VHH binders against DNA primase DnaG (dnaG). Designs and how they scored, part 6

Target 1, 371 residues: DNA primase DnaG (dnaG), of Nanoarchaeum equitans (q74mb1)
Amino acid sequence: MAKFAPVQYKYIIKAEFEIDGIVDREDIIGAIFGQTEGLLGMELDLRELQKQGKLGRIEVEYKRVGNKTIGTITIPTSLKAVETSLIAAAIETVDRVGPAKARFRVKEIVDVRSSKREYIRNRAKELFVQLLSKTAPDIEELRRELEEAYYSKQLIEYGEEKLPAGPLVEKSDEIILVEGRADVVNLVKHGILNVLGMNGINIPKSVVELSKRKKVTLFIDGDRGGELVLRNLLAAGADIDYVAVAPPGREVEELTNKEILKALKSKIPLEQYIKNLRISINNDENKEKYKELLSKVFDTKKAIVFDEQFNIIDEKPLEEIDKLPSAYGIAIDKILDNETYAKIKGKYQLILALDSNVNAQERVITLKDIQ

## First folded at step 1 (VHH)

Design S10 (framework vhh_7sr4_2)
Fold by ESMFold2-Fast, scan of step 1:
Structure S10 (fold): chain B 371 residues (1-371), chain A 120 residues (1-120)
Amino acid sequence: as target 1 above (371 residues)
Amino acid sequence: EVKLVESGGGLVQPGGSLRLSCAASGFTFSRYDMGWYRQTPGKQRDLVADISSAGSTKYGDSVKGRFTISRDNTKNTVYLQMNSLKPEDTAVYYCAKLIYDSWGTEFDYWGQGTQVTVSS
């Protein structure tokens, strides 16, 4: 609202000075007004501009060093860039403060509005991403709902627990075992008719019994809780022959025909899957390395960054944590909080901390985890 | 951006029922798995129930047959119906948006939690 807009300063002139003598704030301000008087004409006279509110209060910070006075002046202005630059240049012509020789030098002219424009740019990008994500996903939701209603009519109920299944589950010598009903619907939609779904966290008795009679491929989401499903199946006595995994970050229920066929062609024997999983989890077998790094950082008030072989690359005080390079991991001598996490998010795959108050997307290992 | 707001907790006598609700905003609710976790002092957070984006449900052994998780994609809400409550069910219950992280951690975001106390 223009009618309520206050007169706001557009630029801030920052200048440093060195005066060969002992002077006070009033002497410095008086010299600035006095020696610039008339240089730029009446319309750009500093006293008149300050009286009109176009030039703000001149702030002076100074320190005495021997027989010299050194410091800075700060001058807010609502004038245009050209006029502000002229005033800044005029201030540099001040060569005396009382009887003392003086030198003034402009260090910078700050555009007060530059930070506001940067905020608008960044915020507009965020809002655009939010708008795009809300609109497109809503259409996808409707499509999925309609597809599920249509293909669910092709499903049968299997066993005492009435599990969702494709029509060929009983006739086929091979079964594709999936977690839930929507996974079954998606596979049936793409012509995989020997699929059987489970319900709930408890493994159905029908699944265990069937697994002993048929060749079973467990088809799980890309690292999304699939290990828990497999462990529960094995604990219940199920006989799993192969494991197929959806692409990372993808769910079986949303896979395309190409993704389904690629995953099933890339299925691996159970024993090999467990071996590969142990290699991935072998980061947990490095607890001695985690303990060593946490011990090195403990009570130092520093952060240490390290590579995949746990060799220290760099270290800095916690105050400079944002200046550390990206690397495989970081160890910090503090509790991981939201403020600290904001400074390191996305730069590391592994975070070692004394404790954590944050739901980080990276793996976080704390002292409690290595005890 | 992501916001999860739990409600429905309270004090109830053994054998009673409570229904927890979680209102979600800031993401496309229907595309994400949602879960309910609970935590008692001095213990780790335990999975109570989860529901996939497709509606497949899983329950912890201690609550199977007593608790029911459901979702309403039109209201961006996930529910936990708790029946036949026991003193052992006393905990803070957390609504969670489930995502994969690089190391297999299940949770990206949790709500602030709601206290459920089962006592005479």
Scores: ipSAE 0.000, ipTM 0.092, lowest interface PAE 21.6, mean pLDDT 79

Design S11 (framework vhh_7sr4_2)
Fold by ESMFold2-Fast, scan of step 1:
Structure S11 (fold): chain B 371 residues (1-371), chain A 117 residues (1-117)
Amino acid sequence: as target 1 above (371 residues)
Amino acid sequence: EVKLVESGGGLVQPGGSLRLSCAASGFTFSEYAMGWYRQTPGKQRDLVADIYSGGNTKYGDSVKGRFTISRDNTKNTVYLQMNSLKPEDTAVYYCARGDYHFLSDVWGQGTQVTVSS
């Protein structure tokens, strides 16, 4: 239905309620009409506005929890923003439903045209580019942008760091921990509402604290970066219970519903993931070469660079690590930290270190991985 | 699962009558507005008739006085009685559920109505 007469709705008022008693939908609606009568004058009387088609039917969804009735109301309106806001505020003044004490709180006022305006903006841009170049538009990119805009409004901010999170992160006994905001958006749009994202290379304090009181599944990309995120979390003291991994070469932010569910169903305990990782490294044909290079650099306070055949090209004290040439790999006699990584980033394909507390783009192998 | 299933379409002579039915399942039928829409190839869907939860009705200008929408909340069914059918009424007819905007959020599969001699 493109239209209904006589007017189209412009906004939707969404409010939550908690009523200290057992009441039915009609009791709630009656209280809203009755207790708001006269508060905003005759022009904004809710019953009259509904008769005129300017206020839509009030939808009520509720559940009973003990002797309480808890739920949401949804009210469509064709009125302007100011009038809609006044009506929303008036609803918050409803303090009784029959004999029961009640509290109403507006959760949001949705502009129902916002998605249509977003579509028009993006589609007009796409069509304009097509007219100039005759190049086919990137429909998948446009679809992703529209979906992201819609689902991003379901996110909440968690903790002091204002981390992106699904609405059930605090309420759920389990959380799914992911690397970034785009991962959170993708999981939320597929119905995973207990997801928490991390931003940047530093592990937020809120993540570490939450991990100690929740059952945590770390959901990582199928590329090499996921292992490093886990290492950083463990170094920061996070309590991780399970690990789920996206298919090889795939990122969590791009997974389909089927891929997400399959990965989460295939999650494994942290101990088993670490064991499997160490077995994989121990079966690497170059394991003995890694051991040899780390043994040569251990307790020397130096860094050694080597070629693809694992022949040493050069060595320098750690203080002069930035003076070493680019090569296939480097072995360092220290924990790989942000300061050291900044000096060697992009110069090597492989980094061998005593330990690591950074999310490096290169493959990093530590003593713990091969001992 | 929310579903709408139309029935009653077919071939009819000009001046004839047809009764369309739409069986709804998976939601509290009595609380929703229900409507009928029609579409001819190459054109957008047009409103035929709406019926609100309280029984109030609205009709498209081209069908006023000829079509009647009704509902039976005990059977979770909405009906469209079509009288004095004209060739211009030939279209695929869709049943729809009205959402909080009274815009359609659920559509049936459609049923073909052909008015010809």
Scores: ipSAE 0.000, ipTM 0.085, lowest interface PAE 24.3, mean pLDDT 80

Design S12 (framework vhh_7sr4_2)
Fold by ESMFold2-Fast, scan of step 1:
Structure S12 (fold): chain B 371 residues (1-371), chain A 123 residues (1-123)
Amino acid sequence: as target 1 above (371 residues)
Amino acid sequence: EVKLVESGGGLVQPGGSLRLSCAASGFAFSSYSMGWYRQTPGKQRDLVADITTGGSTKYGDSVKGRFTISRDNTKNTVYLQMNSLKPEDTAVYYCAAIGFEYTYDLPWEYGYWGQGTQVTVSS
């Protein structure tokens, strides 16, 4: 209903007035409209120009001095210079406000656009000079880079895959296994020298072989990604002895010395960690529904999509999984891999699969979780 | 033509005083807020002080209590009185005119800048 378009004015008329009487803003504006009516023709009638948005609101500032009203008026206009000047001159012909004698005199007409162009010219020059000048180094960023470089020099490359590792990986009977290079750097920084990192989703052969010779503590972020890393390690045949978990929402690479030591002291045997995970899933009121849906897709080479009440909406062969509608969840008769995940990412809140080797953003439940 | 011309800069010893002036022409001076800004090579331009059309003032944290801004609408001039000058005050000082009177609302803010005047505080 209302017009919300901004109006850009080209000129501002500023005039002073003196009125030999006690009048208010509406009296003054009324006199301006009334006494200028017809002077410049219908096209430049002030009331019509204001209705069309070509003339802005007339602003009036005044003070009363004895029996006189003295002040200024300000009139924005989007009209050309000639038309604006004619309107300004017409305003000077106003000689009455009601019964009171009045005089108006234009003191200036301001070109709004000229002022704006001057600013742009000057500001553009300043920005160009800034672009050419070299800023002082970002001390915080430089500190982080120097810190990483310094501690990285203490790392060794382990195995054929040249994995990032602390200098005591070979000498220690125990190792701390982490996901990535940044985790290794953080642990080495805090004096944990028997740490070994992995790169990417594939479990390196060197990690599997080393796990058979050493006591291994897997140190994970504590989110769903960490659980996936453990599942992949176990599927690859790695011999994991303990699991240590970072505080919720925290990554190993950002932990303080106190947080690292607390997590490592609170490590639990692998069997207990798996038991705790199963208890969490067993307490899910929907466990029987997950079993039912996975049983329905098992050995069918199909995917089924379902709503929040676990009612089946649609089903298709796995080859046509991208043709299934978005819904609350999907159950698939295969291991969730990167190729399949790419086709369903963002379409469902819950994914039920035979197994998973993907770090999914969605909740993933597998046969092993609900057996 | 709009013009802002700064003057009063120069070399002064630590603990000394300087008074900067900015003479304005080509616009409705009394309808603009006026300010002083300073810039050291390689650094962002910082607010030193500003003064509204009504005379209300604001100062940068590093100059509060040492500098005073004032304006003379009859002479279309804004002033910066700088006392207890420190080597850290060494910069090019710029005069600026920004905004309009609160009697009208425009779709955007715009401003004018002077060429700057050098202030060097050194023994």
Scores: ipSAE 0.000, ipTM 0.094, lowest interface PAE 20.9, mean pLDDT 78

Design S13 (framework vhh_7sr4_2)
Fold by ESMFold2-Fast, scan of step 1:
Structure S13 (fold): chain B 371 residues (1-371), chain A 123 residues (1-123)
Amino acid sequence: as target 1 above (371 residues)
Amino acid sequence: EVKLVESGGGLVQPGGSLRLSCAASGFTFSDYHMGWYRQTPGKQRDLVADIYSSGSTKYGDSVKGRFTISRDNTKNTVYLQMNSLKPEDTAVYYCAADRYTFGSLWPEKFDYWGQGTQVTVSS
């Protein structure tokens, strides 16, 4: 606590100046007070405001450059935003310091309270992180950390690049290829011991070499990054036989045993995966069949299931969609949302819908895709 | 230096057959993925068939069961056997080569293209 109450400033005016002459701090301050005198009326006279403690001490930092004086001024103020802005504008009208020509330009007006609020936000976040570290960790998170440490010790290093791998990568005739070390740890944890991981942006030469003598399944995340990994592998000369894809929005490193087994059982030949990508680009071969099926279901509030030849097998109201049999495909008279997708996920290879707002693992064709 | 030379195109009656050949030179043929694509004026090139260095094949939906792609690594040649031809098969047929199968995902990115051979199916 101070003996006398300190003046509380609300804003800080920061301005730059260039003066065509050799001047000192007192000359600059004198010019600011003198040339602004009377411009804003008696209530906003800078010298009087400073005497009242409403305007703080003017700080001046300057250097001399080729017979010029260049620098900055800093002015604290306890006035409201309007009055502070008027004073800042008045300072810009100062065009001389003694006999020398001068130019002043306000660069910013700092709200002292805004700076304090930003500090509080940042410091509160920091303290919150510290508090979480002292609070007993989630036992589930601690269990995951211990399991990862244990299973990481079961990994071997493969090839000259020392890639993370399961212990059976060399002995097995079939390899599961994944992007990273965390993917390898998760697969090894679930008993998949013939797994090999890549590291970094470049495709390792050991991966390309191994792919030519083993049957390789590329196991990618359920996001769009997996297509880039496949492209980079093919560009590097890798011989990939199958592609397996994790559920939508899921990463291989977080999959359960059931999800891993389902994805691997649902693996498709590389050529079929590439064909499906090309059909997604063109959509022309089956466009009329998609249009016909969507037209048949439109405005019926039903879903219809169809075979590989696009013959209708069964139909039910949308409320009974979960009662429809598994088939090649399904057409629904609605926008494919997360609730509807949860009921049909994994039952069909092709989904036809009016629109879609879900990232489905199955191929989804909407009305706008067939235009 | 790389060249792809197509042959075997021509005029054929509906229901007829044609065999296209693509003779490759200037690269190690056995290491390359080879493909056949077709184009009708005013439209983009469509996949007809691909054959990988492994011998695995892939077909466009409109030709599956009617066309067969094959390769002879000794002769540096890829073939397209076209059976049960339809008027809709009328197009310019292009041979393409890609070292890393990149063109199979992005047809515009094939390393090399032939000049094309016209196939016309008409009575």
Scores: ipSAE 0.000, ipTM 0.177, lowest interface PAE 15.8, mean pLDDT 80

Design U01 (framework vhh_7ubx_2)
Fold by ESMFold2-Fast, scan of step 1:
Structure U01 (fold): chain B 371 residues (1-371), chain A 118 residues (1-118)
Amino acid sequence: as target 1 above (371 residues)
Amino acid sequence: QVQLVESGGGLVQPGGSLRLSCAASGFTFSDYTMTWVRQAPGKGPEWIATIYSGGSTMRDDSTKGRFTISRDNAKNTLYLQMTSLKPEDTALYYCAKEWFDYSGLPYRGPGTQVTVSS
């Protein structure tokens, strides 16, 4: 945001005025601030409230009629109804603008949210009428849709691990599983209430248990990290049914409503997602070279480094992996874990391993990926 | 059903002027508060101005001397008149139904790009 955030106003005070003199907008605003000073105590001083962003800019519209200035003022406020009403009443006590006699009278206090509440009420009625006009309307589905809209701001904690979740995780037959809290907040904010988040790299037991009794869609970022999360879930025994993927280069936590719904509608069965990943790897012109290098390192307890032409430059036992030179790539006879990755991070563009449980910045190809 | 379509953006030189329009359909335009917001590259949405159903306006202090919001209820159209444009005004400009607040984006259009450059 350019500023911390736009101020959220709850009410708008609209008042009319008549001033027995020729005055300017600045004179009127100055009189309002000056003559209300001290009337409501220090905490409701209008000038201070405006500095704090709790009172918006005072808008003045006026016309001159003879030697009089008549018009309206509009004052937005983020304060509660009681405080807003006190401020409105204080404005009515303004009886002068400079040397001129003045009269202010509040015409209305507009609840900014009333239009939104009216829209919700009217739209709910329209949707209900549409449902009634269908051949076999699902009234229970409409009730659930209205309930979801009502609970869209209710983030709960799920399981012993107190995982971030939408309010319908337990009630729904289907859940959307995401990596973190920020993803959960974004989905709940957009009305997806059957979402469950995970904490960190370890797969929570609550997630594995829930996955066995629910239909699970794993919703992942459009990057490498999402594939690692899927591998970890499957290794932990989770029962994943579908995979939904954010657009390339996008994270679930930053998606718009349209992007979220499009991704979820485009979800694919787990089996097809895995097949598509293998097809992507199989289309690589260097697949046979990867197979050759992995076969050479397999069951040797060694690591082999190679150049861009896939010529072996050096090899060492795994215990001496940190002594190998930087090169185009490395093939290792083990599962790539965090300890091993820490020793080789940033030294290679390509890592070939028997398997991986690390979110590496380098391209990682495993034995399973080429079979 | 609610549709908002912005237009009038483009490339302008610093110090230039531009008038943006927002064509509204699918609701009773005259009954609703309308808002202009902008989003600069790499930044979140920033509120610019609001016009109430009765015609009263609110404008951000940083732009109020250069930007004017208005509406034509007969044409279901919202306007933003921009003068003395600066490179810092480069952004995608959106019109929106109702008040813009931090709790979420109101119904808004796809936006119109304004680029201020020589």
Scores: ipSAE 0.000, ipTM 0.092, lowest interface PAE 22.5, mean pLDDT 78

Design U02 (framework vhh_7ubx_2)
Fold by ESMFold2-Fast, scan of step 1:
Structure U02 (fold): chain B 371 residues (1-371), chain A 118 residues (1-118)
Amino acid sequence: as target 1 above (371 residues)
Amino acid sequence: QVQLVESGGGLVQPGGSLRLSCAASGFTFSNYYMTWVRQAPGKGPEWIATITSGGSTMRDDSTKGRFTISRDNAKNTLYLQMTSLKPEDTALYYCARDFPYYGLEDYRGPGTQVTVSS
C-alpha cells in the first residue's frame, strides 16, 4: 500500500477465516484469487483489479491453534457498493487453501467515507454554534440541506419484509406511506425522512402493524392505482388517517419540492377522501351507464360483460361466469366474494357488483357507490 | 407551549383586500418554515404558500398573483396579504409550522374565517 493510498479506497472488506491446516499468507491470497477467478466476469477479476489499483493489498492477520490457521483478511476497494458486495460474497465461496479445508465469512464492509460524513455532521454542529450572531433561518436551512444530503443515501430496511424506508420511520409519530421504493427515494431526497414504502399493491404485515400505532398519511398518485392501494390497505386492516394526492398526471417518484409540499399540506382525512371519491363517481359522465348496467343485471342471477362504450357483449348465469369472454367490464348480480373474484380476476378493467367483500385489483363500483 | 393564533379575517366584498396575521409563541419562530393553508366548506385543505426560515417563498400557482406570504421575525409574526379577493376564496385560513422538514406540519392554529360575498 502506497503512502496515502487509502484516499482512493471507498470500502474495506473484513472477513474472518478458519483453515484446517498450517498455511501462510501467500497460500491464503493465492486461494482467494484462484477460486474467485471467472465467478464475477472479466471486469471484476480480483487479480486485474489489484493490478489496476482498484483492489488494495490483501492484509492477513492470523494465529495458529494446533494444526488450524484462524484469522482475518482486510481488503480495500475503490469499487462501488454493488461490486464490493459481489466480491465479498465471492470470497465466501473459497472452501480450500491448498490441500486444507477452509471457510471464509465476511463480518463487515466498512465505508471509508463514513468518517468524512461524521466529520461533516460534527463540523456542521460547530458552525451552527459559531453562527449564533447570524440569522437563525439561514442556519436552519443549511442544517436541513446537510441532513438531506446525508439521508438521501441512508434509506433503511423496515420490518421483516425489509421494506424501503426513511431513517425516521420508527422515531416519528407520523408516517408518510407510499407505494414503492422510487417514491421513498424521492421523498427522502427532498427531506421527508419518515416515509415507508410497500411492495406495490401487496400490503405487508409490517405496514398494517405500524399503522395501528402511528398517524399515517397515504401519499398516492390519485389515479386508479392509488385508489386500489387504499382499498387494499383498508381491507388488510390498516389504520389510515390521511390521504395526500400527487398532482394530476404526476407520480410521487417524480415530484418536485413544491409539488410534495402542496400535496402533503392538502392532505385530507380518510373519511373525506372516501366521500370525495364517491362524489367523483356520482359526477362521472358514465354514472348513468353504471346504474343502467347494474339495473339490467339486478335480480337476474346473471353476469353481463360490456365493452368500453358500455355495449353488452355477452351474458351468462352466475354459475357460468368463468365462461364469459374478457372485455372492458363485467356487471354481476351478487356481492363480489373471493370465490367469484378468483374466476374473473385479470379479465376486466371494471367490475360492477351489488356490493364487495373483496380487495380487488380492478376498479369496483357497487350500488352504494352510485346511489 | 407552542401556540399559533391567526387574525385579520372577516367579511369582504369581491375585489377587496385583507391581510391575515399569525402570532407565534413558544418556539424560536425564525428557525421554522411557516405555511398558510385554507379549507373551504365541503372541500379539502388547500396549500397557499410557504416561507422558509431563510425568507424564500413558495406559492401555489392559482393564487400567487394575488396572495403574498411574508414574515417579521422580530415580532414572531407571519402574514398573508390577499388582494383581488373572489367568492371562491371564502374559507377558514390556517397558519402552520413546518418541522422538522417542509411538507410536514406539526402545529396548526385554530384558523381565521374569510368570507368574500356581496
Scores: ipSAE 0.000, ipTM 0.295, lowest interface PAE 17.0, mean pLDDT 79

Design U03 (framework vhh_7ubx_2)
Fold by ESMFold2-Fast, scan of step 1:
Structure U03 (fold): chain B 371 residues (1-371), chain A 119 residues (1-119)
Amino acid sequence: as target 1 above (371 residues)
Amino acid sequence: QVQLVESGGGLVQPGGSLRLSCAASGFTFSTYDMTWVRQAPGKGPEWIATISSGGYTMRDDSTKGRFTISRDNAKNTLYLQMTSLKPEDTALYYCTTGLWEYSPDFDSRGPGTQVTVSS
């Protein structure tokens, strides 16, 4: 039986080790966790990261040669490059496994998208040879910098938060809402002048106020993070009319004119977008189990913890939610808010709630998702 | 709960083609990255290709000119189109969720479908 949680790893740390003694897999893993504890602070504690699903299971392959144990470890991570590199470096500080002297050395950190980037690198070289005397890589970078500087001068600052915006944001009856400044620059560059950026995922008051007066199209990246932005906007009280999505794996800030126009032409009403998301969830074989658990917890002011077979393991009043054991999932009789999430973060793979206004790392299913 | 069933393997001549399928159930297929791996006799598992939930692919360099990974979310099915098959491609082919070798959350893999390339 497999535990259910959608996790995508970004990097894989591969390290070699040589230990001057006869040790087992458990000894090696124990040494890694034990000797790195506290070195990078609480946020990068390896046990906690593994519990949260940000660090995968440590795979160990070894051979015994005389009195030595030699092998490799493989560690998947969903963390960013900087955090992954810090963890890799911390692993190299492990100098003992039990009573035995040990040496760990990182062989490589594999980027799981490296095959696509390697193709781009090799293909770009081929295309450059064909073009020969036309452009150099540093000239392309300089050209992008000059274009950014030029189009940045066309931007205005909107509202008290001084949000990046196109010059027609106030005059237009329709607004294209995007996440960041780079998205605004790219859209303005391609003639979309009624664009407003949010300076990240924190929802500015100016955006909420403007959304009530204008027809708003939310234009999000073609990755899974876009739905989170929509959820935060709706939780903040924004009035969103349409949703446009960039092609899969593409960011708004890097789209071509053709891609921008196609995405905007293919925008769908908010209700249809939400319906499509619910249909995706409804195709889950466990939908009826989710309904049963939410129905059982509804109006009880309790939280219920369950295993992979959806058998209830424990239940407690919401006031004691932090005292519930870790398990496959939890169902709560309340809206998942930041305070509640802080108490259960990393303990479950699946969270069932009446509603949610939180960006959770776990899979969250609400009453709206299963209606 | 989670079930993966591979099909489409068989005996094929060198230079031939096969299309493998992996039927998925018990989870929300469209939200998962999906992977094809193979294991030849006497060798460890070899990663072939991954396709993301968004449809973008990553492929091993040794096969990427001959193998194509694709998915049909409406049918909960993953595919591997194999062309210009070589005796070295003889292996048990199986699918898994995520990046198979490194995903602890979903240790599910199918029973596999045997591909034999021989005259």
Scores: ipSAE 0.000, ipTM 0.098, lowest interface PAE 23.5, mean pLDDT 78

Design U04 (framework vhh_7ubx_2)
Fold by ESMFold2-Fast, scan of step 1:
Structure U04 (fold): chain B 371 residues (1-371), chain A 118 residues (1-118)
Amino acid sequence: as target 1 above (371 residues)
Amino acid sequence: QVQLVESGGGLVQPGGSLRLSCAASGFTVSDYAMTWVRQAPGKGPEWIATINSGGDTMRDDSTKGRFTISRDNAKNTLYLQMTSLKPEDTALYYCAAHYLPGFSYEYRGPGTQVTVSS
């Protein structure tokens, strides 16, 4: 092989020695070559292996302590583990250096590649974790996209607005009305084939028309957004018969089969749903305080911030709402919209507003809720 | 372990009737939407009818006048009553939970063969 190619040693033999005499590096190396000659056959003769580049230069480090020479030898080898071990054992048979008694003991054989393998192992784990953490949300999104694509092939388009629907929407005497396409896919996936999605922020005319001909169960998320959808449907003239509600904090699009069937089995008449909602607000011992605060802010174009005892802390024009401090609650003289909500989100536990068109995380009470 | 086992298939002449049964174990049929599906050799699965947990039934137009789905909650068993059978009804009939027409389902039985021939 060409000598310009770098010699890749696989192992390094490290041996310690103690020599009962004063010797130098050349004496030690000469003893190693001389006393191992012929022990392993011609193929593993140390001088020959060194000439062939299979055995590296023998490094010797020593110190003299009285009449003794003590130190270590280091021998690189490109040979396999078995051959390297035989050479190491042969070195231990060296019992003299010139006229002096000597003892050699192999303390270790270092696998030169072990540190590189350890680096690769640790770095590969690190890179894998980085890739997985970067992709973990994308994997869930991809799963949802694949599920949607698979089950969406069973969906039909309903009406002029081409709304997402199950195949039995027109044929069934009852329909399950949901907010969006993902809700339709989840219900169809679980065998609910008479489902219709609104697939938009505006209430489609096809939904209003169909609601007058069918028994409609509105299936909503268990949050303020679901209540908003119901209010918009009623304002558009839809004829809703029943309401089914997902568990608190859960969205229809993520429900299991058991959750879907339990919610639908527990559907209640629209009138009872509205009555229960109003009872929940009317039973609030602070209802009179809410009325007082909303009355104070009404027609002022201001927002009022209050503490847990409903004492007013601060008051500012609506244009400066973002300058108000965080507190227990806020009352605003406007409809709570997405732009206004973005400015107050997370700052209050309770929001009092004239009306709301926002799905807020906080408890929202409107003028209509306290009538 | 969850299992669905169909029975009641066989050879019938055109115009005849059959009642298929689907016995469930390891789960309660009234907790699920239960479906009858058929599959002819070399064709994809074709949805026939579904009964939801509330007892409402939904049927494919091509068979709804001739096939009736029902269940017995006490026996944990699903049924399909088939009348006025046609040669085109020849297929493997199986029951399924959470089935979507033309596609996969969470649980399904091995099926029972129905052959309509003169």
Scores: ipSAE 0.000, ipTM 0.128, lowest interface PAE 21.3, mean pLDDT 78

